# VHH binders against Thioredoxin domain-containing protein 6 (NME9): the designs that were tried, part 32

Target 1, 330 residues: Thioredoxin domain-containing protein 6 (NME9), of Homo sapiens (Human) (q86xw9)
Amino acid sequence: MGSRKKEIALQVNISTQELWEEMLSSKGLTVVDVYQGWCGPCKPVVSLFQKMRIEVGLDLLHFALAEADRLDVLEKYRGKCEPTFLFYAGGELVAVVRGANAPLLQKTILDQLEAEKKVLAEGRERKVIKDEALSDEDECVSHGKNNGEDEDMVSSERTCTLAIIKPDAVAHGKTDEIIMKIQEAGFEILTNEERTMTEAEVRLFYQHKAGEEAFEKLVHHMCSGPSHLLILTRTEGFEDVVTTWRTVMGPRDPNVARREQPESLRAQYGTEMPFNAVHGSRDREDADRELALLFPSLKFSDKDTEAPQGGEAEATAGPTEALCFPEDVD
Below, E stands for the ipSAE of ESMFold2; O stands for the ipSAE of OpenDDE; V2 stands for 0.75 times the mean of E and O plus 0.25 times the DockQ between their complexes.

## First folded at step 22 (VHH; framework vhh_etentamig_d1)

Design U4 (from T4 with S103Q; at its last look DockQ between E and O 0.01; V2 from the best seeds 0.00; counts 0 for: pae O 9.1 > 2, placed apart)
Fold by ESMFold2, look of step 22:
Structure U4 (fold): chain B 330 residues (1-330), chain A 121 residues (1-121)
Amino acid sequence: as target 1 above (330 residues)
Amino acid sequence: EVQLLESGGGLVQPGGSLRLSCAASGFTFDSYWMSWVRQAPGKGPEWVSSISGSGGKTYYADSVKGRFTISRDNSKNTLYLQMNSLRAEDTAVYYCAKEDYWQDNYDFDHRGQGTLVTVSS
């Protein structure tokens, strides 16, 4: 049943067509928060979803996140001023809720879950819908242009990436040494969690891309003992954290790393594939997916909401004239 | 600059054979695993086969085992896929792919433009 770790972390991030298709094959009801990249997932409903999971149980109710811009199947949901919640059962769309309306979401979850239980238990026909109610009132108009000055392009926000110290490096007693080299390379470690990854986690994390034998060896390795799951950001510089970490790790094959980048972590601590000591995300998109999968409750991008503000209070002008109302807002 | 150029696709009847080639340049070919990936109309990409840098280890998807043979000629920097006993379900664009320089999950950092294989009566 629900242990205290990760109990509030509910939603699987769906960033690829393959993950979307895997979600469609899930048994029971899946509720998908379709969000825009500029506003992020709908945080106000997370407490409701956690409550529903506890009250209903884990086997037939699933939650997911999907950014509308990352999946072509979600094209008609792009540019909306409010979140859209899609309800899937048996791979079919069965309900849509627009907006962060917690009472309506709760009612819809209960209604659709009960309907799907009857489909599964009694063989009733599933009531599939088409979402054709797209109109001008459901769309937000674009306000920006591609030309000229746009302060969004010059923001100075920090980004995060995932790093894993793999079971081979941990078993060889190299964890502290690798952490020191990560810090010496200019990274800040925001989180360090020791975890023995489950087979289900590893298979979803790596997505089956190789022949059965080669992939099965990778899965076995990653499940064979504890790893250290790290969240890295940069302490200085303007370089992308994902690209910088990838360069510090070196080439995937330790033998290539020793020939071509002998100072890299994989050259120093890897032996032979799949035992290459460390993992890093391919790019920012994969970093977001991997972090959401392994740390579903953490909010990484909105921590820097006051760029470029920092040192002064928002009401720092000090009125030349008296203020008629307090600055306190609830 | 890594370049992968697939060729050898075409129209073939069910039960027929076809050999795909992939000319590689811009990297040390014999150091990397190479793969064939295909994408049928309306489907996502499907891994087909992989071969080690030396050619000594090969892997196949269950859907093609016994019918397809992957090989490479490192002296010519060329990857091959011999496809026998072709079926309609093999109809797809076939891509040659180089293993990712950085990623350890046997994903790919480069693929070619692809070559179309159509299996039709």
Scores: ipSAE 0.165, ipTM 0.526, lowest interface PAE 4.5, mean pLDDT 75
Fold by OpenDDE, look of step 22:
Structure U4 (fold): chain B 330 residues (1-330), chain A 121 residues (1-121)
Amino acid sequence: as target 1 above (330 residues)
Amino acid sequence: EVQLLESGGGLVQPGGSLRLSCAASGFTFDSYWMSWVRQAPGKGPEWVSSISGSGGKTYYADSVKGRFTISRDNSKNTLYLQMNSLRAEDTAVYYCAKEDYWQDNYDFDHRGQGTLVTVSS
């Protein structure tokens, strides 16, 4: 009977209050990836956590996943897809990291682990924190009606991405429901344009997929009826809007999405490839390209690094005093 | 900007020793795994060794295990490779590489220009 070495999962899934309490009672530092069911946990950080496991060991370092929708203690973390990492030691919150910042996460883990070792070895007090981001939502309600036409200069720093509700989802009457879910995921929809994409447009749009076996099927599908072209932004968090949108969409294949991320848009509204309900840009470069292609009138303020026009140093041509050498008349 | 500058390469006889250095700048050095990779003439790149950010963990390719030692000085932002009992097959350009946090092991986001190590009688 071959002892199947139980591959000890790197991260413990916390899905119940009892498991949460067990986590709080654990010895050492626990890093909790707080996620929502529709977004899923932060996958990119897993490689970091694996490296850290190898580096520092797991005796006093634990990793956990906690679904905010299932735990009342995490109610305040609902509604946002931003990766949030809570650091618990001795049952107390000792740090919070927002966003998938690997260097910051690593530093915070090492710092808090060292602190916890000192607590355990020397009886030092833990530095307990309150998550301030949870407090600021209450105070902003009260400030009054001052009518100043502050032109909401949408601070030019809002990163945008493209979302497309594809013809299959539109034809099935899922547009409003998908839009609602996009908004519930914390996205702001800056533009919502319904139109049927032209074949030329779609071929240009998906030119990087030219040569794939499914390319012609995709082109045909995207031209088969109206799509909703959306410009998405996020008002809150340091999260890359492109990455967050991709997480909400889920795996490209709806069948994979239903297995791995059942709450994703593609799991819920996709049927089979290429009918996967929604499109999102691959990365920032692709988002910029796609937005420029589909919305050519949107001046994305390229911060033209106006190279400081080197002020033409007016070379004040100093008057060449023509030294009239006197022609000696001899 | 991330910069990695290798040094310490040269000509050495079989059985000899060399110490390579890599000066790192433009990033938080102690936060990243660092690696040495090498490329011999006419061959693909080969992973040699890796070290954790703190220096607490080290890994070696089987081809160099017991002969090479990776180390770092985080106070100097410097990575080292002590190479002992050098062999002709160790002849290569050696590169210092910064590992990517979000990728599997031996995926690098930056590497230096390399330093040539030639082992010849």
Scores: ipSAE 0.009, ipTM 0.280, lowest interface PAE 9.1, mean pLDDT 82
ESMFold2 (binder alone), look of step 22: mean pLDDT 81; pTM 0.824

Design U5 (from T2 with G50T S103T; at its last look DockQ between E and O 0.01; V2 from the best seeds 0.00; counts 0 for: pae O 3.1 > 2, unsure alone 64.6 < 65, placed apart)
Fold by OpenDDE, look of step 22:
Structure U5 (fold): chain B 330 residues (1-330), chain A 121 residues (1-121)
Amino acid sequence: as target 1 above (330 residues)
Amino acid sequence: EVQLLESGGGLVQPGGSLRLSCAASGFTFDSYWMSWVRQAPGKGPEWVSTIYSGGSKTYYADSVKGRFTISRDNSKNTLYLQMNSLRAEDTAVYYCAKEDYWTDNYDFDHRGQGTLVTVSS
């Protein structure tokens, strides 16, 4: 009878309050992927968690899946499909990561794990956090002088999109020229960050298509050197910033771009796929997702679609004339 | 309106061959990369092959490499998949897919209704 080594599932599924309480009582750090049944858990981060399992070990690091629809404690996380990772240590919330940002997740896991080790070894206090996104309570924000860490509040009034100057363009010294062209096209660059994207980040960013040869080449290219990550906005015109940026970039294939849009960035600076010089978001939803992934510190003011408070049309209860249908006697 | 109409599916014995066709309309066919994807019963969709807009480059899944050949005739707005040495595991609905014009992640913006390929003895 071969002892089927119970493949210890990487992530424990938490579907009941009892399992939640058991998780809270666990020793060490637990990273909980909070998901809804209609979206499912964040699949792209599983590879990161597997890697971390191997590198750090599982003695004090745990991974869990929690379905928000099944747990009352997660009620506030319902309604959004954005991946949300809750970090629990000693039964307390110690960090929250929103979005499938692999570098941020990795850093947060390592930082919180080190902190927890110090708590366990030295009796240090845990830094417990409250998830501010959960505080719908109208409590009077007492004006505590928060020291202005310049959280670049991208003012809620400006629509933004993501642009990436890719490693091929950077390596060819085209960064400044491309930036100039972006500005000439009427875009304002709010942020310009130069960094090399990690493989895990790129796979999350491009919604991981493992096993496709062209996709693997793209992933390899994007990790091959530094990129410039740009946040673009446009102050002039009624045109959508995402659509306008796509037009400036041109078709994804540089050969098609040279034929159909010779003035496009991809026509001018792209060579062949995947070396097409620049990236842009597909639509507003992708822009928001991509920006949240790469710039997690940016508070994008969700325009609360204030659903127009439907004026209570005073349904003037017109008098229900009780039509007395005569009781036929027969 | 973008239309993709697959044909050429059917029943074939192991080791046999089929040629699938996809008739495209409603867009500039020669400006788009085209792909074949398949879905076996009870499985998720699987990428099979991709061809560049001009047909100069092709990609294949490892599962079909050396057995399948993707081609296109831009003058006829038609995509093809030659399938040789068919195996039972190739049994699936095969879909013609149009790749996105703008995005780098090789997503599909349209696909056809599919054609069933059944490989059975």
Scores: ipSAE 0.702, ipTM 0.892, lowest interface PAE 0.9, mean pLDDT 86
Fold by ESMFold2, look of step 23:
Structure U5 (fold): chain B 330 residues (1-330), chain A 121 residues (1-121)
Amino acid sequence: as target 1 above (330 residues)
Amino acid sequence: EVQLLESGGGLVQPGGSLRLSCAASGFTFDSYWMSWVRQAPGKGPEWVSTIYSGGSKTYYADSVKGRFTISRDNSKNTLYLQMNSLRAEDTAVYYCAKEDYWTDNYDFDHRGQGTLVTVSS
């Protein structure tokens, strides 16, 4: 059975313009090791990055590798004798660190992560920089698109949520029936993508489960066949889409759903755990994370004026980061 | 409104046994999966065990499997943890936790105040 070290790569290799664009659309802070082909990535900082990932968690801090010769956007960093670390948040350059300076890297990561959390939570302006010290007048590509790939701006302003029609419902031939019920419940489907999720995606998507055996069964199920990945919004546009989708789905356990919410999708189409037919996000914060993970090439049009910014989850700095409790409801 | 009250902690010698209880109120107990989580001095929280709403399935952390047994009595709104063959490393504050009603993601929405278990000679 697979280990967590095999499922979550520390640094994502960015070898194409398409992957570069995907990185620019990532939520949170991305630290890019820009290296030269003749010397390879900066190995001395890997243990620092591993430590930082453990201390701050997985949802807002990402690490990447990019070879300067492989990407035209990195031309001005070619031929440098020292590693260059680029810091991106919200698609914008926010910091640069030159050299394998672990103390400066750690400080810069913490400072930029805190700043980006405030941008996301409070709507503060992001402090964008230019790397003027190395500027090259002949800049080939300053903003990369995947050259003919379909890059959409989703028109809803943070009123979207993720829904998944899981492999059990798809295998039972219930996909179209469930889609009709979603539409009848007042949702508009902005995107419908059929995908057989990889083990790596599923392990990154789901947090720790209540035990290795139960989690491994969930991973096996989600990888066992095609799912339909949906982006939902409300046709009326005034009700909380995440909460409404949860109530239409019903409770996670199909036996509870049949007892307590017999009209719900999980009551009608679920059998027994892990086979509960559909997935929905816990809250707005998880919906944003899950959408960004599964649809990294899409740019969501949000104005923060309607975005739920009051969802301030308290993060622990302890070594065990898998257990979180929300603030109590009044 | 939701209340979870742990009890049954105390001082016990290595190899001994304890039974923890958690009295639940303010929610429909048999609709929720329930878990035990522990926190040793100076360490972060560690998941111990989970039980499904009907009691039909149970899961355990590797560190306690074979020694601890989770159970529930839905007629009394009470969660239990039978702890056998206790070791010094089991010393911790033990919390019961109410799992989320809706989603598969690993998260708890309420936790009790905890009960201290100390294993020492």
Scores: ipSAE 0.415, ipTM 0.749, lowest interface PAE 2.3, mean pLDDT 76
ESMFold2, look of step 22: ipSAE 0.294; ipTM 0.715
ESMFold2 (binder alone), look of step 22: mean pLDDT 80; pTM 0.816
ESMFold2 (binder alone), look of step 23: mean pLDDT 79; pTM 0.807
OpenDDE, look of step 23: ipSAE 0.030; ipTM 0.529

Design U6 (from T2 with G50S D62K S103Q; at its last look DockQ between E and O 0.04; V2 from the best seeds 0.00; counts 0 for: pae E 10.8 > 2, placed apart)
Fold by ESMFold2, look of step 22:
Structure U6 (fold): chain B 330 residues (1-330), chain A 121 residues (1-121)
Amino acid sequence: as target 1 above (330 residues)
Amino acid sequence: EVQLLESGGGLVQPGGSLRLSCAASGFTFDSYWMSWVRQAPGKGPEWVSSIYSGGSKTYYAKSVKGRFTISRDNSKNTLYLQMNSLRAEDTAVYYCAKEDYWQDNYDFDHRGQGTLVTVSS
């Protein structure tokens, strides 16, 4: 409810150079969502910012948003495919976070707020930075002209992550629709295995969630019928597959997802916790663990969790042909 | 930098009570959700309870709900766990941890040695 502490605007819109300079004069830490007009402000992080505001109060923590095309000072941030969060304290840039990475944003907010409180209360030196991503090294990772020596500028290995279409979505006949949306979002599906998970598998798989109040409900649900276990990858893009899949899924609570990200999978196909339709790994380490547990016969690289390939790479057919044959209905 | 120091464990009979404390330093304590996690001999870590940074919301594992009470004193940077009606299965080393709000993973990078609770006649 918005009645006990009414706030009409969580984030101040910085649309002019005058407002930008007022922001630089603000006491404390200001977190600026720099967005592109064609995709709008980063909605997935709004619930995090509301949480942080409640937890730390309004005295020294401020949120703002700014469209990169509206301000000349933001020219170097134009055309980015992900939001950029700029952290200002004392008129100086102290941190940058790229993408809708809520764990990193939360950690950065807390760390920078602690640092700025010490600057203000104890006279410590503020640690000012320059945004490294705007240097000449800011060349997009691409797949052009790489053999031999220039390995640092390209990843020849694709990463992968686990996705699960949970029993509630499968039982309601949503599997094919969700798969289509996964493909429309630009993922390749390397493996699609239908499996009714055993209680032993589910308890081991979710042991990191054993502390949630609804853990036994989650175990019961995941054993209640077949799931579809997917291995996802992306061939191009700046963001890794784990982060991109989390963004497509949306917030873990379907009610939050419907409010904050209505186009996300959990908004469209989830009902209420724990019935949120889909699962995705928290990070690369969790993806490695979950894939090894659920797909012990598949080969994975222990360095970057290389995406499994459909064969020895001697076949002419692409990865999509191994996973789906839309014209072959035999 | 980050330090979490657990205390208050010991030997107690079934049905007894203990109160655990966790002294926190090296971070802004009142900005984080805090949790208790326990590890029985030969077992992996098991989440016990969590508390919101302001103290107004608490969460409990099913195995301890109604018996354990988590609390915090932000002015003293201290997390507490009141454990009542203790059972043999509560025997474990208890750790406090700060929790990542966005995901349910625990930050075990910064933890102390824990405090041992033994429930035995």
Scores: ipSAE 0.005, ipTM 0.193, lowest interface PAE 10.8, mean pLDDT 72
Fold by OpenDDE, look of step 22:
Structure U6 (fold): chain B 330 residues (1-330), chain A 121 residues (1-121)
Amino acid sequence: as target 1 above (330 residues)
Amino acid sequence: EVQLLESGGGLVQPGGSLRLSCAASGFTFDSYWMSWVRQAPGKGPEWVSSIYSGGSKTYYAKSVKGRFTISRDNSKNTLYLQMNSLRAEDTAVYYCAKEDYWQDNYDFDHRGQGTLVTVSS
């Protein structure tokens, strides 16, 4: 009877209040992926978490999945598909990361883990945070106009994401209306290419779904007629273009979208799965992959991965004043 | 069937350099993140480095950052690890691994047989 090594799941599923309380009682840092049932958890970050698990170990680092629809404590996170990562230590919220930003997540995990180690070893106080997104609108705290001109050079590096108006929406004559809605939502359309995707392209594009039962149906649909391939950017606001686009699209299932987010594009123009009118990238990494695949001629300036060359502090070797010891002659 | 074949390991002196290679087959190499992992004698596995499918993004463990460089040639289905300034603590079996973002279960099953790197004076 071969002892099936219980493959320890990377992420613990939290589906009940009891499991939530158990998580809060865990020693060390817990990173909770908060997700909606209609959107699912942030899959792209799983590889990062696996790396972190291997690198740091699991003694003081835990990963969890929490479905917001099943937990009252997460009620305020309902209705959004934006990946949200809550960091808990000692039962308290110590950090929040929004969006599937792998470098930021990695940094935050390492920073918070180091902080928690100091708490456990030295008895330091935890820096507990309140998620401002959880603050009820009513506390208009009149933060006074401190005019500190910190020119946060928001390096206006125009982040882009992929949008596809799918064959079902195109065939129904909804293209212009959807484009109008995209623009009204504050997106700039940098490229609008109408073409029928090839089966080879679609299979590569959705390669990550190849194990899903509906994969062949999706491939067939996406090849059934012309799509509009759009490159979207947003110039205004602090929100990630990928996340904002996902919010505008709404729940994947049009029926869910009509119930939960009736103003979403999928609610308005989707019919039923897989005919949900529009596609958007899941996260920044996916956006980069998808854009590179469909627009290979677009040189997206990879400027952000230049690690700041640590300025070689020129150790100005101060002149060693050769103390000429006077040879006393006498 | 996914196959990963590591090569380039050997004996090197402290401060020396090695270049590891991993030949990949049985999958669309240019569509997946690839990683290096290592396991020292008597220790658990340790993540070393990862590279994006297109090669534009790279990640490194703190222990190897600034000394190791991960790269890939998608035309050759080959992953590389340039290791410089090698230390005794870098002694390990090095494994090439395929990353899959979309599986809920990280199956480390897509690792090669590994190549031994020994750093010894």
Scores: ipSAE 0.006, ipTM 0.222, lowest interface PAE 10.5, mean pLDDT 82
ESMFold2 (binder alone), look of step 22: mean pLDDT 80; pTM 0.812

## First folded at step 23 (VHH; framework vhh_etentamig_d1)

Design V1 (from U3 with Y106W; at its last look DockQ between E and O 0.11; V2 from the best seeds 0.00; counts 0 for: pae E 6.2 > 2, placed apart)
Fold by ESMFold2, look of step 23:
Structure V1 (fold): chain B 330 residues (1-330), chain A 121 residues (1-121)
Amino acid sequence: as target 1 above (330 residues)
Amino acid sequence: EVQLLESGGGLVQPGGSLRLSCAASGFTFDSYWMSWVRQAPGKGPEWVSSISGSGGKTYYAKSVKGRFTISRDNSKNTLYLQMNSLRAEDTAVYYCAKEDYWSDNWDFDHRGQGTLVTVSS
């Protein structure tokens, strides 16, 4: 019996009054992220919601998204400068949390679930609230773009990682599907370049892999046809982009991925090692180096202090002489 | 869970020899490539050598080729590094590592404390 976690879809999109009314009829507690179109849904809390759903189970806790401008029932939430989370049980509003406050959201979810379980099991009266009693703030949303579309580029507001859709996935016609799943997982794709990598590029890119049993087969595979080289960012997430991308890819071995994470990209699109459909960087340091190698004309960080003063020849590391240790993560 | 324990380090004079060991547990040892990586005081990590699961393929950094020999005993789940003709620049903490489960890189998340090699007169 294979239990599966939802890979991408956690929150039901409520775009019509009919869907809103269907949500209100759901058994248990529903947490609604009420967002503004210009801000989008509150991405920082998605990992919290995934954790909560796993911890408390699937049958009494539901998550939804609703754009304030699309539903008349949400008119009083329009134009707010912070996200608003509405808690519904039995079709009634039972709590409101304003702002992306993960500890308060977690506490409120647990408290309201306990209360609703008692309503359902013991027949207790539900404590219904009205939002005007919980919040009284009229601070306006700051928005200074005018009608212009001229955007300044800032070098430090985002972090990036490299993703590669490998030739096996491209040859199977899966590129568009994988890109859609990347976007649904909350990544922004800054660049999508189709490139048939040369043997020289692949050997330099994978020079640390020279000791692996299938290294020459890996080189031949990566040169065998087009890849899609992607630059991914996730500046609004709780997790760093490198770690999040590795999670979406799944375990390196596609057979392990099918057994342990069947909705991962490698489970769905990989066949057998080394043909595992996608590449992701080991850590942020490797991501920076890999991006600089493959996209040398793009700026990914303003911290790059490449030797502008020294006129000495730059030493390039040999085949696999220098490795980074993974940093110890708390 | 993966556990790696390095040992065999110590103080040795230039030109001397030393053999490092790495005791492995928590995984099917003979199915994975293994590596030695070193970190000198105040420097970043440096790859030293790698060996295939069967022991039939070995690779060495340019700085150690001809002086160091990597080997393994799959019946004892133990990785070795024989270090000959030691030089002052070989002074470092030495770590062993296995092939990474998640990525196309080596798995340094499960390294041990390392073993210190000091080459000094």
Scores: ipSAE 0.016, ipTM 0.283, lowest interface PAE 6.2, mean pLDDT 73
Fold by OpenDDE, look of step 23:
Structure V1 (fold): chain B 330 residues (1-330), chain A 121 residues (1-121)
Amino acid sequence: as target 1 above (330 residues)
Amino acid sequence: EVQLLESGGGLVQPGGSLRLSCAASGFTFDSYWMSWVRQAPGKGPEWVSSISGSGGKTYYAKSVKGRFTISRDNSKNTLYLQMNSLRAEDTAVYYCAKEDYWSDNWDFDHRGQGTLVTVSS
């Protein structure tokens, strides 16, 4: 009866408050990958954590997954698509790393682990931190200084989608022509940011088929030069902005696009996969994810689904006829 | 209705060869990228290979590169996977998958029921 070595899961899944408290009570350093249900945990860092497990051991180093949507303590991390790693020691937050930056994560793990070893061995004080990205929401209520930081409050009323003019199209000088075509198609461009996407960002952006040949080619391409990241909206018509943008882009394969939709952007400006000139979100959920990832400063006003206050049906208390039971005298 | 029907799975010895087929119907076959995905027992799905609508472009997982060949016959609406030099690690249910028409994320909109490939001595 071969003792099936229980493959100790690299990461403990924290899905309940009780498990969270258990994690906080654990000895050593815990690195918590905070994720949302719609984006899932950060897969690319798993290989790093496996390596760290081998190099450092697991006696004082723990890895966990925590779904922000399920834990009230992580409420402030909801709505953000950026991978967030919280470092806990002795039940206290000691570091935060944002983004799938493997070198930074590795350094932070080593630094915090060394610090925790000194705490445990020498009784040194832990350097507890507050996540500053979470603190600024509470203090901004008080100081009424009118500095007109144009918070690009993309008004919640307009459905937006992501468009990317990819490095191939930019390198060919097609940016202005594509922008013109987008506008001619009835889209409003709310944001136009030119930048070269980082490898880490692109890997997080696409996430699917990570480490495979096609994915690596796509990652390489997207990082090869500047892209234009666009937020698109539509002011006119009843059509969904995501669906309309997909139609304007055409099929993902430029060869199919030229055959089936010759007027599409991918037909006109794409060459071959993965050089298909433009990106667009698959659906509304994907658009929200992608926009949150690439534009973390954009506050999309969640329409408060005001649950229709159920009209208190005034239970008209019908008159309780006091049945006077006769006092029988006998 | 989109239908994908895999066949050709079976038991094979290590180092052996197998050819999988997928009969496709209910869509314009040559307009879509097609893929093979496999799932080993107790593991998540693993992408194996993809081929363009015309068959002119192919991609392979590192684990199968040089051993597997994806091809298609658009006249027969059939996708193929030639598997050579099979290993125990190739044991899985193999699924034929239709790739999304629009998405860059290599999403699949349909897959078949799969065919079991078992590589054992």
Scores: ipSAE 0.584, ipTM 0.854, lowest interface PAE 1.1, mean pLDDT 85
ESMFold2 (binder alone), look of step 23: mean pLDDT 80; pTM 0.811

